# Ledger of designs, part 28: miniprotein binders against Mucin-6 (MUC6)

Target 1, 185 residues: Mucin-6 (MUC6), of Homo sapiens (Human) (q6w4x9r395to579)
Amino acid sequence: GHCSLEGGSFVTTFDARPYRFHGTCTYILLQSPQLPEDGALMAVYDKSGVSHSETSLVAVVYLSRQDKIVISQDEVVTNNGEAKWLPYKTRNITVFRQTSTHLQMATSFGLELVVQLRPIFQAYVTVGPQFRGQTRGLCGNFNGDTTDDFTTSMGIAEGTASLFVDSWRAGNCPAALERETDPCS

## First folded at step 18 (miniprotein)

Design fc6 (from hc5 with L38M)
Fold by OpenDDE base, last read:
Structure fc6 (fold): chain B 185 residues (1-185), chain A 119 residues (1-119)
Amino acid sequence: as target 1 above (185 residues)
Amino acid sequence: SEEEKIKEIREEVKKLIEESRKLLEEAKKAGDLQAVRMLFNAIWMLIEALKTGDPEKISEALLKLSEALIEVAEKRGDPEAVELLLEAQELLRKALKTGDPELIKEAIKLIKEAAELLG
């Protein structure tokens, strides 16, 4: 499954459902029993301009019981709050520079993350087949059905992205503005 | 009957979910991403467990909830809540071995009490 966070406010789920939102919060991007130590992938959005519609992804966070990895445009920070030199390696996770503009987080448990740093901060999440039907968050549930991708944190399938996105807020932030747009348009 | 016991457990779990949601919102306000992560997971597991009513799944979900609440309790410096939750975990582990729904019910009581302390 491939989930993408592109263009500052566009998301494509594992089931290839595209949607758009404007929010300035941290969101649960991916949770799954397949992630060790109850791991979660999170996305941090912030204002990129003066308009409420000017929002962008600014960081990706992997958080588990033992690990915290924050990938931003300028640095990789771990649970100790210190910037790490790349490559950074834990037991199951390696963060390294893929290209001059791309970072990669590779794991031993079927999660891959590629982060484009420039010109726009974007993220690409790939999960293995073992994750099918077992994912939740902004990337959807990876069950091959696009109609239920907007399943909230309470297990309710929503028809629109607004309530869906807000249900996965990980911080105390205002409700996201919804605009469903094809990221390929 | 066994069915009645499960029904009672389900109702109590539903209440715990609501309490957990409140704690989740508090964790969000506090910026405690660990608690947020754990609570999201626990709540999800509880909801999933309710779909089948499987005592084993319920017990596992309650264990996760207990872990989440311990995280919160430790950060807040509430040893009483921690003790309650540790006891609940022991009961749940026993429940997983024996399948005794009464152990689950007792664990829920302890978890609820802890949640009230933290709420």
Scores: ipSAE 0.881, ipTM 0.933, lowest interface PAE 0.5, mean pLDDT 94
Fold by ESMFold2, fold request of step 19:
Order: sequence, then C-alpha cells, then structure tokens
Structure fc6 (fold): chain B 185 residues (1-185), chain A 119 residues (1-119)
Amino acid sequence: as target 1 above (185 residues)
Amino acid sequence: SEEEKIKEIREEVKKLIEESRKLLEEAKKAGDLQAVRMLFNAIWMLIEALKTGDPEKISEALLKLSEALIEVAEKRGDPEAVELLLEAQELLRKALKTGDPELIKEAIKLIKEAAELLG
C-alpha cells in the first residue's frame, strides 16, 4: 500500500483517498500491530510561508521504544537526538541517501519511507500487504474502502477531513474547529 | 451470569478510555511523545476489544494501557502508581491463564486508582 504527503499539504491514503488539510502540529501518520515495539510513524507540519493559514510538511518521525528517528527539512537525520552519518543502520532499520535529493528509510518489517528533501519536502510511505486492514492514522486504514478512510482515533468514520485529521494530533496544538476565526477583511 | 459480568467490564472499559484520553491530552501538553505513542495505541486496542467483547483482547489492551501509565508514572516519580499498575498487570496475566473475569474487573480498579494518582 502507498500513502503520500505532498506539497500544498496534500495527502493520499493507502486506499487512494486524497485530501488536504492545514494545521501546525505533529500527527499520527501510521500505527499498526505490524510495527515492532508498538511503533508509530508521525508527520510534523508547520507554517509554510507568509500565508496565515497554510502549512507544509517539515519532518517525519519514526518512534518506537528504542528509536526516535527524525528526518527533517534541514536534511539532518537524528536518532534519539543524536545526528547520524548516512548510511545509518539499526537492527531493523536502514536510512540512506538514494539520490542527491532523496533519502530512504528501509525496514525489515515491511515499512519503507522515501523522503524528497528538495525542491519541496515530501514523503512517500509504502507498506507490505501484511498491513492490509491493520493501519490507522492520517494514511487511513488500508481496508480497500475509501468511504471509511477518515476514521478518527476513536474509530468513528467522518465525512470531512478536518475532524479526522484533528483526532490524530500528537502534540500541544489547537484543534482546527476550535481555532478563532479572523473577523477582519 | 458470565455474559452480564462481561457487559459490566465493557462499561468500566468505556469509562477507562475517557480517563485515558484525559491523560493523553496531558501527555501532549507535556511534550511526552513516548507517552502519546503508547496511549494512542492502548486506547485504540481498548476500542477494538470492545467491538468483539472478547475478554482476552480486553486483557491484552489493559496490559498495554498499564505499560503506558507506568511510563507516565516513572517520569513523574510516582512509585505508588507504578506498584498499582504492576499489580494490575499481574492480575491481567492471571486472568488470561484462568479465564476469570473478576480478575479483569479488579485490574481495572487498580488502573483507575493509578490514573487518579497521575491526574
């Protein structure tokens, strides 16, 4: 299955459901029993420019009990806060430079992450067939049914992306629905 | 009956999910990303276990919740909460071996007590 995080804050789920959102937060991108040590893949979004409301992907984080691997737009790879030379290997993860503009994180557990560093920071998540029906987060549930891909962290299928995305917030950030609107202009 | 006892356990799990979501929001405020990861997983497992009502799945989910709360308790330096949660885990492992739903109910009480200390 394939999930993408592309410029303009566009996301395409494992079931090919496209959506767009803007929020300044860390989000659960993928959790699954197929990830060892109850691991999670997370996406970090921040303000993209001078626009008041637009955000973009700035980092991807893989977090487990033993590892916190961060790949950020500043092109630095860290594990547990320590900068690492590439190629970087753990027992089940290898991070390496594929091209001058792309990094790859390959794993022994069926997760693959390709990060485009330039010209725009983008991420492409690939999971093996063993993940089918066993994923959750911003990449959806991978069950072949696009109508329930917006399943919240409470297991409720929503009709709009905003409630779904807000339910997967993993940081101290306001919900989009609770955001004060600007009455000026 | 055993069916009625499982129904009672499911109601207590629903309450525990709401308490755990409050601790999840506190972990987000504290920037405790490990606790956030663990609580997201444990809460999801509890929700999934409620769909089937399978006491083995409920026990497994409660073991994961206890693990998440031990992480929180250790970071806060609360050994009383840790002890309650370790006792809850022992009861849950015994419930898995014996099939006794009263052990699950007792474990939930200990987990709730620990969550109150951490809240």
Scores: ipSAE 0.826, ipTM 0.894, lowest interface PAE 0.7, mean pLDDT 89
Fold by OpenDDE base, fold request of step 19:
Structure fc6 (fold): chain B 185 residues (1-185), chain A 119 residues (1-119)
Amino acid sequence: as target 1 above (185 residues)
Amino acid sequence: SEEEKIKEIREEVKKLIEESRKLLEEAKKAGDLQAVRMLFNAIWMLIEALKTGDPEKISEALLKLSEALIEVAEKRGDPEAVELLLEAQELLRKALKTGDPELIKEAIKLIKEAAELLG
């Protein structure tokens, strides 16, 4: 399954359902029993301009009982709050520079993350087949059915992205907006 | 009957989910991502467990909730809540071994009490 966060406000789920939103919060991208130590992948969005439609992805966070990894445009920060030189290695996670503009987080448990740093901060999440039907968050439920991808944190399938996205907010933030804007915003 | 006991457990779990949602919102306000992560997971597991009513799944979900609430309690400096939750965990571990719904009910009572202290 492939989930993408592109263009600052566009998301494509594991089931290949595209949607967009404008929010300035941290959101749960992925939770699954297949992630060790109850791990979660999160996305941090912030304002990129003065309007509500000017939002962008600014960081990706992997958080578990033992690990906290924050990937932003400028640095990779771990549990101790310090920027790390790459490659960074833990027991089952490796973060390294893939190209001049791309970072990769590789894991031993079937999760892969590629982050494009420039010109636009974008993220690509890949999970193995063992994750089928066992994922939740903004990346959807990976069950081959796009009609139920907007399943909220309470297990209710929504018809619109706004309620779905808001249900996965990890902070006390304003409600996300679902507006059509420029492809790069 | 056992069926009646499970029905009662389900009702109590529903109430506990609502209380947990309140705590989740508080964790969001506090910026406690660990608590947020754990509560999201626990709530999800509880909801899933309610779909089947499987005592084992319910017990596992309640263990996760207890862990989440311990995280909150420790950060808030509430040792009484921690003690209640540790006791609940012990009961749930026993429930997983024996399948005794009474142990689950008792654990829920303790978890609810702890949640009230934290609310």
Scores: ipSAE 0.884, ipTM 0.935, lowest interface PAE 0.5, mean pLDDT 94
Fold by OpenDDE base, fold request of step 19:
Structure fc6 (fold): chain B 185 residues (1-185), chain A 119 residues (1-119)
Amino acid sequence: as target 1 above (185 residues)
Amino acid sequence: SEEEKIKEIREEVKKLIEESRKLLEEAKKAGDLQAVRMLFNAIWMLIEALKTGDPEKISEALLKLSEALIEVAEKRGDPEAVELLLEAQELLRKALKTGDPELIKEAIKLIKEAAELLG
């Protein structure tokens, strides 16, 4: 399964459902029983301009009981708040520079993250087949059915992205604005 | 009957989910990402457990909730809540071994009490 966060406000779920939202908050991208220590992948969005529609991804956070890794445009910060030199390695996670503009977080448990730092901060999440039907968050539920990708944190499938996205807010933020993109356009 | 006991447990879990949602919102306001992560997970597990009514799944979910609430309680400096939750965890571990719904019910009572202290 491949989930992408591109263009500042565009998301494509593991089931390849595209949608767009404008929010300035931290959101749960991925939770799953397959992540050790109840790990979660989160996305941080902020304003990129003066209008409410000008929002962009500014950081990705992996958080578990044991690990906190924050990847932003300028730095990688870990549990103690220190910027780390790459490659950074824990028991089952390695963060390293893939290219001059891309960082990669590799794991032993079937999660891969590639982050494009410049010119636009973008993220690409890949999960192994063991995650099928067991994911939740903005990246969807990875069950091969796009119609239920907008399942809220309360287990309710929504027809639009707005309520779905808001349900996965990890902070106290205003409601996100929704603009659905037609997958056929 | 056993069926009646499970029904009662399900109703109590539903109430507990609502209380947990309140605590989740508070954690969001506080910027406590650890608590947020844990509460999201626990609430999800509880909801999933309710779909089947499986006592084992319910117990596992309640354990996760207890862990989440301990995180909140420790950060707030509420040792009474921590104590209640630790006791609940012990009961739930026993319930996982024995399958006794009464242990689950008692654990829920303790967790609710702790949640009220934290609310």
Scores: ipSAE 0.882, ipTM 0.935, lowest interface PAE 0.5, mean pLDDT 94
Fold by OpenDDE base, look of step 18:
Structure fc6 (fold): chain B 185 residues (1-185), chain A 119 residues (1-119)
Amino acid sequence: as target 1 above (185 residues)
Amino acid sequence: SEEEKIKEIREEVKKLIEESRKLLEEAKKAGDLQAVRMLFNAIWMLIEALKTGDPEKISEALLKLSEALIEVAEKRGDPEAVELLLEAQELLRKALKTGDPELIKEAIKLIKEAAELLG
């Protein structure tokens, strides 16, 4: 399964359902029983411009009982808030520079993350087949059915992205904007 | 009957989910991402367990919830809540071995009490 966060506000689920939203919060991107130590991948969005529709991904966070890894445009920060030199290695996770503009988080448990740093901060999540039907968050449920990708954190399938996205907020943030914005944003 | 006991457990779990949602919101306000992560997971597991009503799945989900609430309780410095939750975990572990729904019911009671202390 491939999930992408592109163009600042566009998401494509594991089931290949595209949608967009404008929010400035941390969201659960991926949670699954297949992630060790109850791990979760989170996405941090912030304002990128003056208008409310100018939002962008600014960081990706992997958080488990044992690990906290924050990948932002300028640094990789771990559990104690220390910026690490790459490659950074834990028991099951390695973060390294893939290219001049891309970082990769490789794992031993079937999760891969590629982060494009420039010119636009973007993220690409890949999970193995063992994750089928066992994922939740903004990346969807990876069950081959796009119609139920907008399943909220309470297990309710929504027809629109706004309520779905808001249900996966990990912080006390304003609700995501419901109205469609210019595709150029 | 066994069916009636499971029905009762399901109802209690539903109530517990709602209480956990409140705690989740508080964790969000506090910026406690660990608690947030754990509560999201536990709530999801409970919801999934309710789909089938499988006592084993319910017990596992309740264990996860208890872990999440212990995280919250420790950070708040509430040893009473921690004690209740540890006791609940013990009951749930026994339930997983024996399949006794009464143990699950008792564990839920303890978890609810702890949640109330934390609310």
Scores: ipSAE 0.848, ipTM 0.919, lowest interface PAE 0.5, mean pLDDT 94
Fold by OpenDDE base, last read:
Structure fc6 (fold): chain B 185 residues (1-185), chain A 119 residues (1-119)
Amino acid sequence: as target 1 above (185 residues)
Amino acid sequence: SEEEKIKEIREEVKKLIEESRKLLEEAKKAGDLQAVRMLFNAIWMLIEALKTGDPEKISEALLKLSEALIEVAEKRGDPEAVELLLEAQELLRKALKTGDPELIKEAIKLIKEAAELLG
């Protein structure tokens, strides 16, 4: 499954459902029993312009009981709050520079993250087949059915992205604005 | 009957989910991402467990909730809540071994009490 966060406000779920939202919060991208130590992948969005519709991904956070990895445009920060030189390695996670503009977080448990740093901060999440039907968050549920991708944190499938996105809010933030738009537009 | 007990457990779990949601919102306000992560997970597991009513799944979910609440309790410096939750965990572990729904019910009571202290 491939989930993409592109263009600042566009998301494509593991089931390939595209949607758009404008929020300035931290959101749960991915939780799954397949992630060790109750890990979660989170996305941090911030205002990128003057209007409410000008939002952008600014960081990706992997958080588990034992690990905290924050990937932003300028640095990788871990548990101790210090920026790390790459490659950074833990027990089952490696963060390294893939290209001059791309970072990669590789794991031993079937999660891969590629982050494009420039010109636009974008993220690409890949999960193995063992994650099918066992994912939740903004990346969807990876069950091959696009109609239920907007399943909230309470297990309710929504028809629009707004309530869905807000349900996965990890911080105290205003409600996100939702607009279903083709990411290729 | 055992079936009746499970029905009661389901109802109590539903209530507990609502209480947990309140705590989740508080964790969000506090910026406690660990608590947020753990509570999201626990709530999800509880909801999933309710779909089948499987006592084992319920117990596992309650264990996760207890862990989340311990995290909150420790950060808040509430040793009483921690103690209640540790006791609940012990009951749940026993429930997983024995399948006794009464242990689950007792654990829920303790978790609720702890949640009230933290609310």
Scores: ipSAE 0.881, ipTM 0.934, lowest interface PAE 0.5, mean pLDDT 94

Design fc6 (from hc5 with L38M)
Fold by OpenDDE base, last read:
Structure fc6 (fold): chain B 185 residues (1-185), chain A 119 residues (1-119)
Amino acid sequence: as target 1 above (185 residues)
Amino acid sequence: SEEEKIKEIREEVKKLIEESRKLLEEAKKAGDLQAVRMLFNAIWMLIEALKTGDPEKISEALLKLSEALIEVAEKRGDPEAVELLLEAQELLRKALKTGDPELIKEAIKLIKEAAELLG
């Protein structure tokens, strides 16, 4: 399954359902029992301009009981809050520079993350087949059915992205807006 | 009957989910991403467990919730809540071995009490 966060406010789920939102919060991108130590992938969005529609992805966070990895445009920060030189390696996770503009987080448990740093901060999440039907968050549920991708954190399938996205907020933030155009895209 | 007990457990779990949601919101406000992560997971597991009513799945989910609440309790410096939750975990572990729904009920009671202390 492939999930993409592109153009500042565009998301394509594992089931290839595209949607758009404008929010300035941290969101649960991916949770699954297949992630060790109850791991979660999170996406951090912030304002990229003066209008509410000018939002963009600014960081990706992998968080488990044992690991905290924050990938931003400028640095990779780990458990101790210090910026790390790449490559960074833990027991099951390796973060390294893939290209001059791309970082990659590789794992032993079937999660891959590619982050484009420039010109636009974008993220691409890949999960193995063992994750099928066992994912939740903004990337959807990876069950081959696009109609239920907007399943909230309470297990309710929504028809629109707004309530879905808001249900996966990991911080105290205002409600996300659904707008057609984003100048940061 | 056992069926009645499970029904009661389901109702209590529903209430516990609502309490946990409140705590989740508080964790969000506090910026505690660990607690947020754990609570999201636990709540999800509880909801899933309710779909089948499987005592084992319920017990596992309650264990995860207890872990999440211990995280919160420790950060807040509430040893009483921690003690309640540790006791609940012990009961749940026994429940997983014996399948005794009464142990689950008792564990829920303790978890609720702890949640109230943290709320």
Scores: ipSAE 0.881, ipTM 0.934, lowest interface PAE 0.5, mean pLDDT 94
Fold by ESMFold2, last read:
Structure fc6 (fold): chain B 185 residues (1-185), chain A 119 residues (1-119)
Amino acid sequence: as target 1 above (185 residues)
Amino acid sequence: SEEEKIKEIREEVKKLIEESRKLLEEAKKAGDLQAVRMLFNAIWMLIEALKTGDPEKISEALLKLSEALIEVAEKRGDPEAVELLLEAQELLRKALKTGDPELIKEAIKLIKEAAELLG
């Protein structure tokens, strides 16, 4: 399964459902029982221009009991706040420079993350088949049905992106401006 | 009856979900990303467990909620809340071994008491 976070705050879910949102927050991108130690992948978005509709991805965070791996637009990789030289390895995770513009986080548990650092900070999430039907967050539920990909953190399927995205906020941040959410769905 | 006990447990879990959501919002405000990760997971598991009413799934979800609340309690330096949650976890492990829903009900009481101390 493939989920992408691309310029202009565009997201494509594991079931290939595209949407756009405008928010400045940390969001739960992916949680699943397939991630060890109740791990979570999170996406950090921030203002990228003068308009409130101009937001962009600035970091991706993998968080578990033992690790807080941050890959940020300033091209620094940290674990638990400490900067790391690449390639960086833990027991289950390897982060390495794939190309001059791309980093990769490979894992033993079926999660792969590729981050484009330049010209625009973007992320591409790949999960193995064991994740089918067992994901939640901004990347959707990976069940082959796009009609319920906008399932909120309370388990409610929404028809539009706004309430779905706001339900997955993981930080101290205001709800996205409703007028500017999902303008082109 | 077993059916009556399970219905009571489900109603108590619904109330506990609402209490846990309040603690989740507080964790977000505090910037406690570990507590946020754990509470998102525990609340989701409770919601899923309510769909079936399976006592084993309810117990597993309550164990995860207790872990999340211990994280919160330790950061606040609240040993009374920690002790309540450790006792709740022991009851839940016994409930999983014995299948006794009364142990689940007692564990929920302890978890709610701890959540009140942390609220």
Scores: ipSAE 0.818, ipTM 0.894, lowest interface PAE 0.7, mean pLDDT 88
Fold by ESMFold2, last read:
Structure fc6 (fold): chain B 185 residues (1-185), chain A 119 residues (1-119)
Amino acid sequence: as target 1 above (185 residues)
Amino acid sequence: SEEEKIKEIREEVKKLIEESRKLLEEAKKAGDLQAVRMLFNAIWMLIEALKTGDPEKISEALLKLSEALIEVAEKRGDPEAVELLLEAQELLRKALKTGDPELIKEAIKLIKEAAELLG
């Protein structure tokens, strides 16, 4: 399955459902029992212009009990806050430069992350078939049906991206609806 | 009856989900990303367990919630909450071995007490 995070805060889920949102927060991108130690992949978005509707991906975080791997738009890779030379390898994870503009995080547990650093910071998540029906977060549930991909963190299928995305906020930040009503946007 | 005990457990789990959501918001404010990761997972597991009402799934989810709350309690320096949560985990492991729903009820009581100390 493939999930993408592309410029202008566009997301395409594992079931190929596209959506867009506007937010400046950290979000749960993917959780699954297939990730060791109940790991989570998170996406960090920040303001990219003068209006609240201009937001972009600035980092991707893989968090487990032992590791906090951050790949950020400044092209620095850290684990637990310490900058790492590439290729960087842990027990189950290797981060390496795929091309002059792309980094890759490969894992032994079926998660692959490709990060485009330039010209726009974007991310592409690939999971193996063992993840089918067992994912949650902004990348959806990977069950082959797009009608319930907007399932909130409370298990409720929503028809709009706004409520779905807000339910997966992992930081203290305003709800997307509040940002949408800002008269300066 | 066993059915009445399970119904009471499900009702108390619903309350515990609401209390856990409040602690999740506090973890977000504190920037405690580990607690956030763990609470999202535990709350999801509790919600899924309630769909079936399976006591084993409820116990497994409560073990994960206890783990998340221990992270919160340690960050806050609350050893009393940690002790309650460790005791709850012991009861839940025993509930999984014996199938005794009273052990689940007692564990929930301890988890709620710990959550109140942390809220």
Scores: ipSAE 0.825, ipTM 0.897, lowest interface PAE 0.7, mean pLDDT 89
Fold by ESMFold2, last read:
Structure fc6 (fold): chain B 185 residues (1-185), chain A 119 residues (1-119)
Amino acid sequence: as target 1 above (185 residues)
Amino acid sequence: SEEEKIKEIREEVKKLIEESRKLLEEAKKAGDLQAVRMLFNAIWMLIEALKTGDPEKISEALLKLSEALIEVAEKRGDPEAVELLLEAQELLRKALKTGDPELIKEAIKLIKEAAELLG
């Protein structure tokens, strides 16, 4: 399954449901029992260069009991706040430079993250088939049905992205502004 | 009846979910990302357990909630809350082994007492 964070504010879920939102916050992108130690993948958004409350993706965080791996738009990779030289390897995670503009986090548990650092900071999440029906967060539930991909952290399916995105806020931050992608695209 | 006992447990779990959501918001304010990660997971597991009403699923979810609240309690330096939660986990592990729903009800009481200390 594939989930993408593109163009600063666009998301495409594991079930190919596109949406757009703006908010200055950290959000739960993916949780699943398939992630060891109840791990979570999180996305960090901050204001863009435009002062009219537009936001864009600035970092991706993998958090487990032992690790807080941050890949940020400043091209620095940290674990638990300490900068790491690449390639960086733990027991089950390897972070390495895939190309001059792309970093990759590969894991032994079926999660892969590719981060485009420039010209625009973007992220691509790939999960193995064992994750099907077992994901939650901004990347959706991966159940093959786009109509319930906007399931909130309380298990409620919403018709628009705004309440869904707000329910996955992981920080002290205001509610997100929502914009959907063009339905004809 | 057995059905009435499970129904009571489900109602108490619903209330505990709401209390846990308040603690989740507080963990966000404190910048405690570990507690946030754990509370998101525990609340989700409780919601899923309510779909079936399965006492084993409820007990497993309550164990995870207790673990999350221990993280919160330790950050606040509240050893009384930690002790209540450790006792709740002991009861829940016993409930999983024996199938006794009264142990689940007692554990929920202890978790609610701890949550009140942390709220």
Scores: ipSAE 0.812, ipTM 0.884, lowest interface PAE 0.7, mean pLDDT 88
Fold by ESMFold2, fold request of step 19:
Structure fc6 (fold): chain B 185 residues (1-185), chain A 119 residues (1-119)
Amino acid sequence: as target 1 above (185 residues)
Amino acid sequence: SEEEKIKEIREEVKKLIEESRKLLEEAKKAGDLQAVRMLFNAIWMLIEALKTGDPEKISEALLKLSEALIEVAEKRGDPEAVELLLEAQELLRKALKTGDPELIKEAIKLIKEAAELLG
């Protein structure tokens, strides 16, 4: 299954459902019982100076009990706040420079993350078939049904991306409701 | 009957989900990303457990919620909340072994008491 985070705050879920949102927060991208130690993959979005987008991806975070791996747009990779030389390995995770413009995080538990650093910071998430029907977050539930990919953190299928994305906020940031009342949104 | 006890447990779990959502918002404000990760997971597990009403799944979800609240309690330096949550976990482990829903109800009461101390 493939989930992508592309310029202009565009997302395509594991079930190939595309959507766009305008948020400046940290979001739960993926959680699943298939991730060891109740791990979570998170996406960090911030205000962008790029004229075709109001917000853009600035970092991807993998967080578990033992690790907080951050891959940021400044091309720095940290674990638990400490900068790491690439390739960087833990027992079950390897982060390495794939090309001059791409980094890869490979894991033994079926998660792969490819980060495009240039020209625009973008991320591509791949999960193995064992994740089918067992994911949640901005990448959707990977159940082969696009009609319920906008399932909120309370388990409710929504009709709008804004309410769905808002429910997965993991940081101190305003609710999407303020943006829903803006006619320019 | 056990069906009546399970129905009561489901209602108490619904209330606990709402209280846990409040604590999740507080963890976001505090920048406690570990608590946020753990609370998102525990709340989801509780919601999934409610779909079937399976006492084993409810107990497993409550163990995860207790773990998340211990993280919160340790950050706040609240050893009374920690002790309540550790006791709740022992009751839940016994509930998993015996299948006794009264132990789940007792654990929920302790978790609610701890959540009140942390709120």
Scores: ipSAE 0.827, ipTM 0.895, lowest interface PAE 0.7, mean pLDDT 89
Fold by ESMFold2, look of step 18:
Structure fc6 (fold): chain B 185 residues (1-185), chain A 119 residues (1-119)
Amino acid sequence: as target 1 above (185 residues)
Amino acid sequence: SEEEKIKEIREEVKKLIEESRKLLEEAKKAGDLQAVRMLFNAIWMLIEALKTGDPEKISEALLKLSEALIEVAEKRGDPEAVELLLEAQELLRKALKTGDPELIKEAIKLIKEAAELLG
């Protein structure tokens, strides 16, 4: 399954449902029982323009009991707050520079993260088939049905991206804006 | 009856979910990303366990909630809450081994007491 974080705020879920949101926060991108140590991928969004309604991805975080791996726009990779030279390897995770513009986090547990650093900071999440039906967060539930990909952290399927995204906020921050879903605004 | 005991457990779990959501918001405010990760996971597991009503899944979810609350309690320096939660975990492990729903009810009581100390 493939989930993408493209442009400033465009997301395509594991079930190929596209949406856009605006928010300045850290969000749960992916959690699953298939991630060891109750791991989570998180996405960090910040302002990208002169208005609050323009936000973009600025970092991706993999957080577990053992690791807090941060890949950010400044191209520095940290684990638990300490800068690491690439390639960087733990028992289950390897982070390396795939190309001059792309970093990759490969894992032994079926998660792959590719981060495009330039020209636009983007992220591509790939999970193996064992994750099917067992994911949650901004990447959706990977159950083959786009109608319930906006499932909140309380297990409620919502009709709007903003309510869904707000439920996955991992910080005390402003709610996502809905204006991108209104073509007349 | 066994059905009445499970119904009581499910109602108490619903209350724990609401209290845990409050603690999750406090963890977000404090910038405690580990507590946030753990509480998101535990709350989700509780919600999923309620859909099935399976005592084993409820016990597994309560173990995860206890682990998350220990993280919160340790950050706050609340050893009484930690002790209650460690005892709850022992009861839940025993419940998983024996299948005894009374052990689940006892663990929930301890978790609720710990959550009040942390609230």
Scores: ipSAE 0.816, ipTM 0.888, lowest interface PAE 0.7, mean pLDDT 88

